# Designs tried in a protein design chat: VH-VL binders against Large ribosomal subunit protein uL10m (mRpL10). Part 142

Target 1, 224 residues: Large ribosomal subunit protein uL10m (mRpL10), of Drosophila melanogaster (Fruit fly) (q9vpl3)
Amino acid sequence: RGKINIQRPKAPHYERARVVAVTQPKYPELPKAKSCFKTRAERTQQQQENPYNEIIAREVRNWLDHSRLVAFFHLSSITADDIFRVRVQLHKQNLHLKSYGSKIIEQAVKNTRYEAIVPLFHSNHCIVFSPDPEKTAALLRIVRRVPQMVLLGGIVEETMLSRNQLVAYAQMPGLHAVQAQLVQTLSQAPGHLIQQLQAHQNSFVQVLDVHAKNQMNEETPKST
Short names: E, the ipSAE of ESMFold2; O, the ipSAE of OpenDDE; V2, 0.75 times the mean of E and O plus 0.25 times the DockQ between their complexes.

## First folded at step 14 (VH-VL)

Design hc44 (from gm16 with light chain T98H; framework fv_anetumab; at its last look DockQ between E and O 0.26; V2 from the best seeds 0.00; counts 0 for: pae E 4.6 > 2)
Fold by OpenDDE, look of step 15:
Structure hc44 (fold): chain C 224 residues (1-224), chain A 119 residues (1-119), chain B 111 residues (1-111)
Amino acid sequence: as target 1 above (224 residues)
Amino acid sequence: QVELVQSGAEVKKPGESLKISCKGSGYSFTEYWIGWVRQAPGKGLEWMGIIDPSDSYTRYSPSFQGQVTISADKSISTAYLQWSSLKASDTAMYYCARQWDYSFPLDYWGQGTLVTVSS
Amino acid sequence: DIALTQPASVSGSPGQSITISCTGTKSDVGSHNYVSWYQQHPGKAPKLMIYDNSNRPSGVSNRFSGSKSGNTASLTISGLQAEDEADYYCSSYNSGSHWVVFGGGTKLTVL
């Protein structure tokens, strides 16, 4: 009984070989999962025409269009809990913290006046929106205590500001405060003017009185 | 004009305590933070930590955590750096500087305080 | 120790342009973090020369310029003068460690 050579099996009969060749399951080449090694950036690029991205992009545009204050931050490694804490603090001030992917932002601002912000979104970022530009100081006060948030710049009243300009803006007395100060200054001006005018009039009257007295003294004949 | 004026040079022995000061003027002291920077003789600049004078919030570099204490008195627009027990290795020039936050530059510097610790 | 890398020394002749490099990581210079440059004369306090990569404070000569590309920031001094002889330090916030980092400093000699 010949030792079945398991290492070199005898070629099957021609008919069997033909049947085996035809019945071999053609396994579709598994798409080389290039996806596992794709950088987050590459994964984001393939998410092209997701209807969901369009919806989110529309949301971003809506926020931009209705916000009078927009601040951009680089977001470093931060825990969900820390983000939540910051979000709550900001929300108490009617400040809305949002985070979007770079592609979504690009899509959102494409062919808009906000297109200049795209370079700010190369890494993890977050955006704070507010309808009230007077909240800039409050915003900055909160985020200064968050080391994971780095201020990059912002938009105030449709004007793009650098981070330094935003800080300067926050330090300016509010328009109302400035107006109040102006009103106060203007209200004091007439008083000062009146005082100055009165001082001159009083001095003039005094001089006239002295002159009149001197004339009266000269007209009194020494009745010897 | 924004100015930071530091206390004078100090000569101390190992084991002694020391507190040096930095007084700010020409700006709202509570709107900016104060950073401290060490420079050992012939060496580079080392960021030590920072304080928010408004509420005395402080943060230290890991190398200086527990080694020094940063404090401030906003009523007199002064920040402090203090040691409980000086070491010879603490011999250095110490600078205070104005800094809006962690990511902003040190835009105005004090003149520096030389601390010499010698046995 | 997290530090920015600078050349130890650079030299130039009066009137020349020199560049000092500052190399960091993706957590500092290579991120959206801003780089600052400081000048320090012997026995004097450092002075801010450049902030936010390329901005000059008031009173700083226009001969000083800053740039950043990738993980490297650069300070360029044009029209080199004798008074420019000093130590120069770059600095950046590190987003990974959450503290300010300095470069090792560069000694500029004017020949």
Scores: ipSAE 0.863, ipTM 0.937, lowest interface PAE 0.6, mean pLDDT 88
Fold by ESMFold2-Fast, scan of step 14:
Formats: sequence, structure tokens, C-alpha cells
Structure hc44 (fold): chain C 224 residues (1-224), chain A 119 residues (1-119), chain B 111 residues (1-111)
Amino acid sequence: as target 1 above (224 residues)
Amino acid sequence: QVELVQSGAEVKKPGESLKISCKGSGYSFTEYWIGWVRQAPGKGLEWMGIIDPSDSYTRYSPSFQGQVTISADKSISTAYLQWSSLKASDTAMYYCARQWDYSFPLDYWGQGTLVTVSS
Amino acid sequence: DIALTQPASVSGSPGQSITISCTGTKSDVGSHNYVSWYQQHPGKAPKLMIYDNSNRPSGVSNRFSGSKSGNTASLTISGLQAEDEADYYCSSYNSGSHWVVFGGGTKLTVL
């Protein structure tokens, strides 16, 4: 309860059940009409106009907006019992494992800064949400041992990180100020390995120093 | 600097036991896992398995499950690969390498241990 | 046989560009699993050249680049040099079998 209930407003279950019940016919089979074929375009349009998908998409947007940590995984075939055990282990750390269809994810992130994540969901996937970015290390310790889950990347403090950058963030969970600075540095660095973070930082400082000196020389272009 | 140092070459007879080692330095040994890779003479690379040195959690490739044992001693930053009974078909170069988990690349490699099994 | 498919050999002249392909299945290369490339000189340990499809570790020449489309990953080496002559292996995690697979390896001959 608390932040979780705020992030995911509780909809009455009986209202959903009622909508589903209206869709299900009482008799075992429907009589076949003369022709009931639908074109690919008609199916696509029906999916876009599905009000149920919009409700779930709003739920996904609420999770994204209220989570300071979001991690994306490819999920291979896993038993209901195995995924339940993972979900329980994650929940103890205030980490919430969710699975949504790719079209719902696309609908949820359309016209947001998170639209770039859509390609990650073209196959089986799941997402872990948390209001607490300090739980990144705990998240990675847990999922490291789930062979069905492959880390693809994540979002920390509204910044998109590659899987390697997310691992780097988890390895230096220390002081909040240090973590915030690390996220900023990682988001500016394309694809560095963890052991190169310090080397990259030193190289960046050196490049900045040279650039500043060159700018000063450009302001006074007189030759000697 | 990150370094993995493996034990020296071994010449054994079929049926003998063997334990080879891989010692890590230059990083926190328990933060990364150690993968083992086999390369038969003139052949390609085969992933054998991986170990988490923090609690000795292991995962094996099906081809090597039950054929070898991977272990680690975190107090001396060393991982091991062991055979209870060697076969001539175990003749190969064996590499250890650092790996974040089973789905990540092997980023730093040991120099390799050549194991020769012949009568 | 779950190994990734690579050509056994490729050749090029100094200064040319060559591409080595790595073809997998929907469960490895074709899924969202990442592809890595390793270079191995005779008698030496493999060296990581490309990780996560297209990223270079520090110290790896920018002449090496990686890409991935569908079930096929590619390693491209531009401005070929004699030192590039080596065996090249691709690798990916197979999400169906839950273990790491390597390609059969490609012997690159320069000249």
C-alpha cells in the first residue's frame, strides 16, 4: 500500500468481470452467418478502438510516471510457478513485475519521451517497476539467477540507460548525489563497459580542458 | 587492471582426476561471475558453464552438465574446473573469463590451461 | 546443433573492407539477446571486440563495427591490416536453451 496504490489506482474488479461477461455468449457456439470474415485492416482498426486496451495503457502510463526505476527484460518460456516465485521475491524489495502486450505498451508510450522503448517489446517481455532507484542492485541480484529473463535496459530518474549502464549504476549505489551524477554521466556516454567509467570521466575532463583553451585562443586570434 | 591467471598445462592419463584454477585480481571478485570455455584442438569455442563466487551458484551447458564440476573459493579469489575421471576427449584448451551473468559477454579472459589426456 | 552459423573463412586485401555474418535462430540472435564478437590470434586467448551488438570496448579500433538485423549479426572490419588476420567468433545467449552459444568461427586471411 501507499506509493504502490497511488501508482496503480485500484479499479473495481466486479465492473471488469461484468464487461467480460457481456462479451461471452451463454450458448456453446454462435450460429455461423453467411460471411463473417474480417480483413487485416478491419482487425487492426478494431484493436485500435478497443476501450479495454486504453484502460490498461493508462495503468502502464501511471506506472511509468510514478516509478523512479523501470527495468525491461526479454522473457522466454517460464512456468506460472516460477514467475510467481520471482514476482514474490521482487515484491519483498518493492519491485513490481508486470507483463503487457506490445500494442498496449506502444499505446501507453505514444507521444511520450518513452516512445523509444517500443522496439524492445516486439517479442515476449516483462517490465519491473519501483519508486526506489536504490533497489536497482537488489533487482539485478534477483533477476541474474532467472535464466528466462534477459536484461535489455531501463529508466532511472527519467533517464534511459542501456543494460550495461544500468549494471554500472547498480555497482555504485553509494551516496544519492554520487548516483545522480553517475546517471548523468552514463546517459551522455555511448555504450561504455563498467571498468571504463573512470577512464571515460578522466578523458572527458581532458577534452573539456582542451576545448576551453581552444575557445580562449579563438577569442584572441592574433598570431605571435 | 583486471587480470585472470590460470594454472599451468597438465598432461594426464584417462581415468585420472584433475582440478585447474583461475585466479582473479584487479576487481571485486564476488561482483562478477566466472565463465568457463573449452576449445578442442583446431576447433571453436564452447561455453561450459558459469559460477557466482559469492555463494557458488552454478549453471552448466547441457553438454557439460555432469561431466565437470565448477567451484570457487572467494577468500582467495579463485575459481576451479574439475574432472573426477578424465577421458581422451577432454583434451582441449580451457579458458576462464569474467562474465556479469549468463547473458552478458565474457569481457576479460585468462591465458588458458592446456589439458592433454593420453595414454 | 544449436551453434550460430558463420562462414568458415573470409579473405580480403590490405585496405579493403570485409564483413563476417553470424546467423542464428529466433531464440538467440533474432530475439532481443545481444551479440558479441571475439578475435583470437593463434596460441592466444580470445579478445572481446564488440559487445551488445555494436559497442566497442576501450582499446578496440574504430575500424571494427557491429550490426544486427533479424536473425543475422555482422562484424565489419574496414581498412584491413595484416594484424587483423585471426579467427573471429560471434556469441549470443540462447533464450530458448538458456545457455551461451558461439558461432563456428571464421578464419580471416589478409592478402
Scores: ipSAE 0.770, ipTM 0.902, lowest interface PAE 1.0, mean pLDDT 79
Fold by ESMFold2, look of step 15:
Structure hc44 (fold): chain C 224 residues (1-224), chain A 119 residues (1-119), chain B 111 residues (1-111)
Amino acid sequence: as target 1 above (224 residues)
Amino acid sequence: QVELVQSGAEVKKPGESLKISCKGSGYSFTEYWIGWVRQAPGKGLEWMGIIDPSDSYTRYSPSFQGQVTISADKSISTAYLQWSSLKASDTAMYYCARQWDYSFPLDYWGQGTLVTVSS
Amino acid sequence: DIALTQPASVSGSPGQSITISCTGTKSDVGSHNYVSWYQQHPGKAPKLMIYDNSNRPSGVSNRFSGSKSGNTASLTISGLQAEDEADYYCSSYNSGSHWVVFGGGTKLTVL
């Protein structure tokens, strides 16, 4: 058996008395003794003082502010080739795949209505952002082929949706028809624009109200 | 109104081939996937695999990879489970069920197809 | 990967509440997993009773409720009735292996 033998270190009066025999590095590698002895508290403090967290948190806020579609996924172990392929497919549809640490998400949504998303980051995750809520169906079609991505829910037009509500939103008939009808209305003479915009606006509000009611019913805890 | 209707019971001998069917109606067949579930006599449920009928993308449980073939014909809203050479251990009830994808529940189930393989 | 563990049987008298447990790993029943529950009467196909841990499909009695805590999901049946006598299966998508797993099933007997 070619196992590494355990050898006791020399007496405490020597500089190497702190070394634990079990934690020897490989011969060609640099020793990591200093980093191995940092306490958990010191490491946590060092991470919290990192100024890049502030910059990245601003990036997350900007994505949230400029995205009419946000979708949250649990992400399990995935190869670099597979995640790159998925990112490219999504990017072609103006869908932007991102991942951020939970501390950065907490910082980004602090003092906003989006604080409710923080529990979604208990485990490894990824987020898809898009300015185009009509791309929800395309998003779901792509990620359904990715076993490592499990849909958790999303935000559409500032409304939180459960995963089932997001699927229902993507299946709504007339999303393209509503958009096409809106464009046609804007191209017509001024006298008809206000009446037709009010009709589209009312229909759009009704769709959002249905989704908001479904979200309320999904999130109401049992209480006595 | 969502309904999955499976082909009838089969009695076969070891070594024979078999293809059983599952026809979906009352919904957009290509918008949902079809999963297959096995239940041996007196035993529990085992997920076998799933298919997207829109383009036949398939995924199998490791226990069934290479043991069966899952296929679909979207023009007739039908999914299939197929064996090239049946074994006595293939004796079971087989269900098809609808899933949005593999991470979603099996919300509607077919009535089941009993396959009996004996010499 | 780890299979879902259910008790083999449970029993109760009419009007009682009973609970069926379903225990797995963090990859099966963790905070990011969605657990479903299925009821199966003899000779019948399974029926979805609970999805996404705690939601009831339309047409399922509100006597059925689901919950999840830690790596254990629970199905609770209140006001037990004779027609509740069946086999019950939990299920989830295992996030490590990437396929669906079922529990071994629990036979519910009503006195």
Scores: ipSAE 0.738, ipTM 0.886, lowest interface PAE 1.2, mean pLDDT 79
ESMFold2 (binder alone), look of step 15: mean pLDDT 89; pTM 0.923
ESMFold2, look of step 16: ipSAE 0.263; ipTM 0.616
ESMFold2 (binder alone), look of step 16: mean pLDDT 90; pTM 0.927
OpenDDE, look of step 16: ipSAE 0.861; ipTM 0.936

Design hc45 (from gm16 with heavy chain T30D; framework fv_anetumab; at its last look DockQ between E and O 0.31; V2 from the best seeds 0.67)
Fold by ESMFold2-Fast, scan of step 14:
Structure hc45 (fold): chain C 224 residues (1-224), chain A 119 residues (1-119), chain B 111 residues (1-111)
Amino acid sequence: as target 1 above (224 residues)
Amino acid sequence: QVELVQSGAEVKKPGESLKISCKGSGYSFDEYWIGWVRQAPGKGLEWMGIIDPSDSYTRYSPSFQGQVTISADKSISTAYLQWSSLKASDTAMYYCARQWDYSFPLDYWGQGTLVTVSS
Amino acid sequence: DIALTQPASVSGSPGQSITISCTGTKSDVGSHNYVSWYQQHPGKAPKLMIYDNSNRPSGVSNRFSGSKSGNTASLTISGLQAEDEADYYCSSYNSGSTWVVFGGGTKLTVL
């Protein structure tokens, strides 16, 4: 009694604490946290149910079906002014720069002859379309000045070409018909011209395989 | 046959100016770009910049922007690397090499020009 | 200057296979950018050995092969020979920074 601690907090006696524990109302249960992440199947289903994606996918298919030149690029961050200048230069050559989401491209080309391009679009990308394959040289001349764009490959006269094969095609002299014939000859003939471009064929196949593997790795949880 | 031939070794004092050359042959010179690569003694490779000989468009890495000037004269199939005022830290082997553009490999290389800057 | 990550040295015996790794970022070595490999003998200019991840220029031995997985590229030399003793550099274009980057280099010693 000589010294009293006035800072002592009020605490219930043992018997009173027991009674309170038995009679106190159950604390409100928070609803169990539902996963904020969807399974791969659920994400795929939501994509398929979006009607705007199908409309844009049909636009992409229309561009692919009506273009004799399609070029694929990786695209890093670029200002609106810079990309606008590139679009204007390309448009003057009947070259049409388009950007579409990877899921839309996948939806557009699924079950078509173009399905092999899907792995190219699992990072930032853009596509240039033209009805005129003679414009390949003009395309490459313009894009060389755009350091944010990296040529990945393309499709010329329905034939898939690596970036090195596109450069070789652009360097060939002559008329549209001659260039188209050379593309078909180089891609299919077992002759000595194919030997010079063997590395280009392997490069394009490897790029597609690496992109497919990277897509799987990004979707699959890391094991380590 | 594609070949790049560089000018001979240089021995300079700090503060002096220098211009070294890289002459291409065996291909259409202005169809390909020329990149420059530095290698300090006992060190690795550093990309300095690139030039389009067709119109002298240049791009530099940040470490070399303002430190050197890259130029070209397509009429004589020659690219140049130039310093207005050399420093001892510029002592290095300098290589020129052919590139289609920024994203393509350096496919043919010059023999190198050794630049030594000492008092 | 930003460099890609390579081991400082590797060693092997004649006839063995060795692998040199090159690790970068999604902007340089990642899925849309191509890796090249250069061989440099002492006192000589570098020589292109591999381009676009796995392609060999004309005149380069098929003992040299390249591969890439994610942000890591690899150079493999099979049937190792004394002449393979050199420095090896990987390189990639970084489309984010918009210039070419090199690895720090790997000294290959043939024992």
Scores: ipSAE 0.766, ipTM 0.897, lowest interface PAE 1.1, mean pLDDT 80
Fold by OpenDDE, look of step 15:
Structure hc45 (fold): chain C 224 residues (1-224), chain A 119 residues (1-119), chain B 111 residues (1-111)
Amino acid sequence: as target 1 above (224 residues)
Amino acid sequence: QVELVQSGAEVKKPGESLKISCKGSGYSFDEYWIGWVRQAPGKGLEWMGIIDPSDSYTRYSPSFQGQVTISADKSISTAYLQWSSLKASDTAMYYCARQWDYSFPLDYWGQGTLVTVSS
Amino acid sequence: DIALTQPASVSGSPGQSITISCTGTKSDVGSHNYVSWYQQHPGKAPKLMIYDNSNRPSGVSNRFSGSKSGNTASLTISGLQAEDEADYYCSSYNSGSTWVVFGGGTKLTVL
């Protein structure tokens, strides 16, 4: 009984070979799993127009449209706990910290007045929204203490501001304070003017009185 | 005009303590932070740390952590840099500079304080 | 040690334009972090020349300009003058490490 060569099995009979060839399951080539190491940025690019992204984009637009203060930050590696802490602090001031993917932002602001912000979102970013532009100073005070947050700029009263302009804005006396100061200054102006006018009139009257007195003294005949 | 004025040059021996000062004027001292920068003779600039004078919040570069102490007195618009025990390697020019936060530039600088530590 | 890389020296003739480069990483210059440039004359304190990559402070000559591309920031000095001879330092905040970094400095010589 000849040693069955396990390494070179005898070719099956032609009919069997045909049946085996036809019955071999054609496994679809598994899509070559592109290396799972796509950067978050690359993953975000491949995200097909997910209906979910549209919903989120609409949310972002809604925030932008209803916010009078929007600040953009680069967010470096930060712990969840630290982010939460910052969120809580901001929330106490009616400031809302949100984070969105760059694609979502792009979709949200496409063909809108906010399209100029797209270049700000090349990395990890977060956005702070507020209905109150007067909270700018409070916002900056909080985020300055977060080393992982870098201020990039913002929108105040529908005006896009650089980071420096935003800081300058925060340092300005509130509109009400400026208005109050203006009113005070304006209210003092008439008083000063009146005082100056009166001072001149009084000085003039004094000079006239002195002149009149001198004339009267000259007209009094020395009654010898 | 914004100005930072630093204390005068210091000559010390190893092991001695030292405190140098930086006084700010021409701006609201508590609204900006003060950074310290070291420059060893013939070397480049080294950021040491920063302080928020409003509440004395302080952060150091890793290279200077535990080596120096940064403090401030907002009542007199002055920031301080101090050593408990000087080393010869501490010989350098030290600059204070105004900085709004970590990511903002050092926009105004003091004139520098030369510290010489020699036996 | 996270450092910004600058050429040790650059030279130019009066009236020429020179460029000093500052190369960092994605966590500093290559990110949204801002680069600043400082000028330092011998025996003097550094002076801010450029901030936020390309902005000039008040009082700084328009001959100085800054730019950033990728991981490299550049300081350009046009119309070189004798007074421009100094050391130049780039700086950036590293948001990853959470401290400010300086370049090694570039000595500019006006020939």
Scores: ipSAE 0.861, ipTM 0.935, lowest interface PAE 0.6, mean pLDDT 87
Fold by ESMFold2, look of step 16:
Structure hc45 (fold): chain C 224 residues (1-224), chain A 119 residues (1-119), chain B 111 residues (1-111)
Amino acid sequence: as target 1 above (224 residues)
Amino acid sequence: QVELVQSGAEVKKPGESLKISCKGSGYSFDEYWIGWVRQAPGKGLEWMGIIDPSDSYTRYSPSFQGQVTISADKSISTAYLQWSSLKASDTAMYYCARQWDYSFPLDYWGQGTLVTVSS
Amino acid sequence: DIALTQPASVSGSPGQSITISCTGTKSDVGSHNYVSWYQQHPGKAPKLMIYDNSNRPSGVSNRFSGSKSGNTASLTISGLQAEDEADYYCSSYNSGSTWVVFGGGTKLTVL
């Protein structure tokens, strides 16, 4: 918002530009292509967006590269006190709750195997990162008590999992051996999952769930 | 394999108390929530609330907050729905069902308990 | 608007395909909402037919399929059989309202 009269600069430079300014003292004529007529809010937002986005995108890449467990959630309106309490509970388990804009996520995962996650972030969200995939059960026990958080899916040992696969993963006895088997089995289908997600957001979680059920049904006591 | 078995039908008068039960088997009872669903005669399904049997965490829909009590005894794999004073409008079929959390499906259902409240 | 709207009834002949709709708001049936469908025969408990918008549990016929587009979820039953005659309910969780909602139900009649 501004109370100053800002008009689009004229594109061409003319020899008469100074003459027009003299005869019309209220409206200065300025070069269009190189003018800095952006409002105070636009300048502040643009400046913070450009360097801030790049720094934060690198932070997201670092989290993704060093986290063996990543979980994605939709987040509805929640009080600052409640989300702080959740963040503290998660931190005690080496689980790190973060939120980033969809454009920052897109920038962070561009030209990586994780590019397919971008459609999940078009609405309010949060992400939990951890180096400890064995903390998946602890994560789910904490967040399912938070009505404002809805599990969308996750990444375990560099393999994308549906929300149903993530729950099944957390419930398996003999976690280390079964985790390795599950991740190995799912890694054989990443191309199909990438294509489905790129075409349809709704199919991302569903495709992973179908493949996990077909391959894991003997080892999980779920939905049979 | 997963099974939820509910207590038998009840015929009650207004003002009486009632506690109906839902016993789970074929899975680790305290790993999943138990939800309760009401269906009045000839009407649709209404979600009443849930309990986590592991520590008795409970949540009610606004329509049922303060109207009923949900509880559980994990040592016998049983959840309960309880009224301190029944009304004729409480006449309905009551189902228990298994649920991981709020956004997950009700994947296994009990057979239902018919509660009839009439003078 | 936190209500899920279903048609009161639908009908079809054996072998026909029919679709039951479930319409809500963007907050009830949107890109981040998971819709489930339940079948209930007279005198029986509901049975989960579709979860997470389009997934079928084990033991559910592939004649049943689910989809979601815009603010509407749909249950499609192909190759109608007499046994499909039942009431069908959709369900969704809106994390903004923080409780589970069922649609009003749809009575399917197989003629």
Scores: ipSAE 0.767, ipTM 0.896, lowest interface PAE 1.0, mean pLDDT 79
ESMFold2, look of step 15: ipSAE 0.762; ipTM 0.890
ESMFold2 (binder alone), look of step 15: mean pLDDT 89; pTM 0.927
ESMFold2 (binder alone), look of step 16: mean pLDDT 89; pTM 0.924
OpenDDE, look of step 16: ipSAE 0.855; ipTM 0.933
ESMFold2, look of step 18: ipSAE 0.729; ipTM 0.877
ESMFold2 (binder alone), look of step 18: mean pLDDT 89; pTM 0.929
OpenDDE, look of step 18: ipSAE 0.861; ipTM 0.935

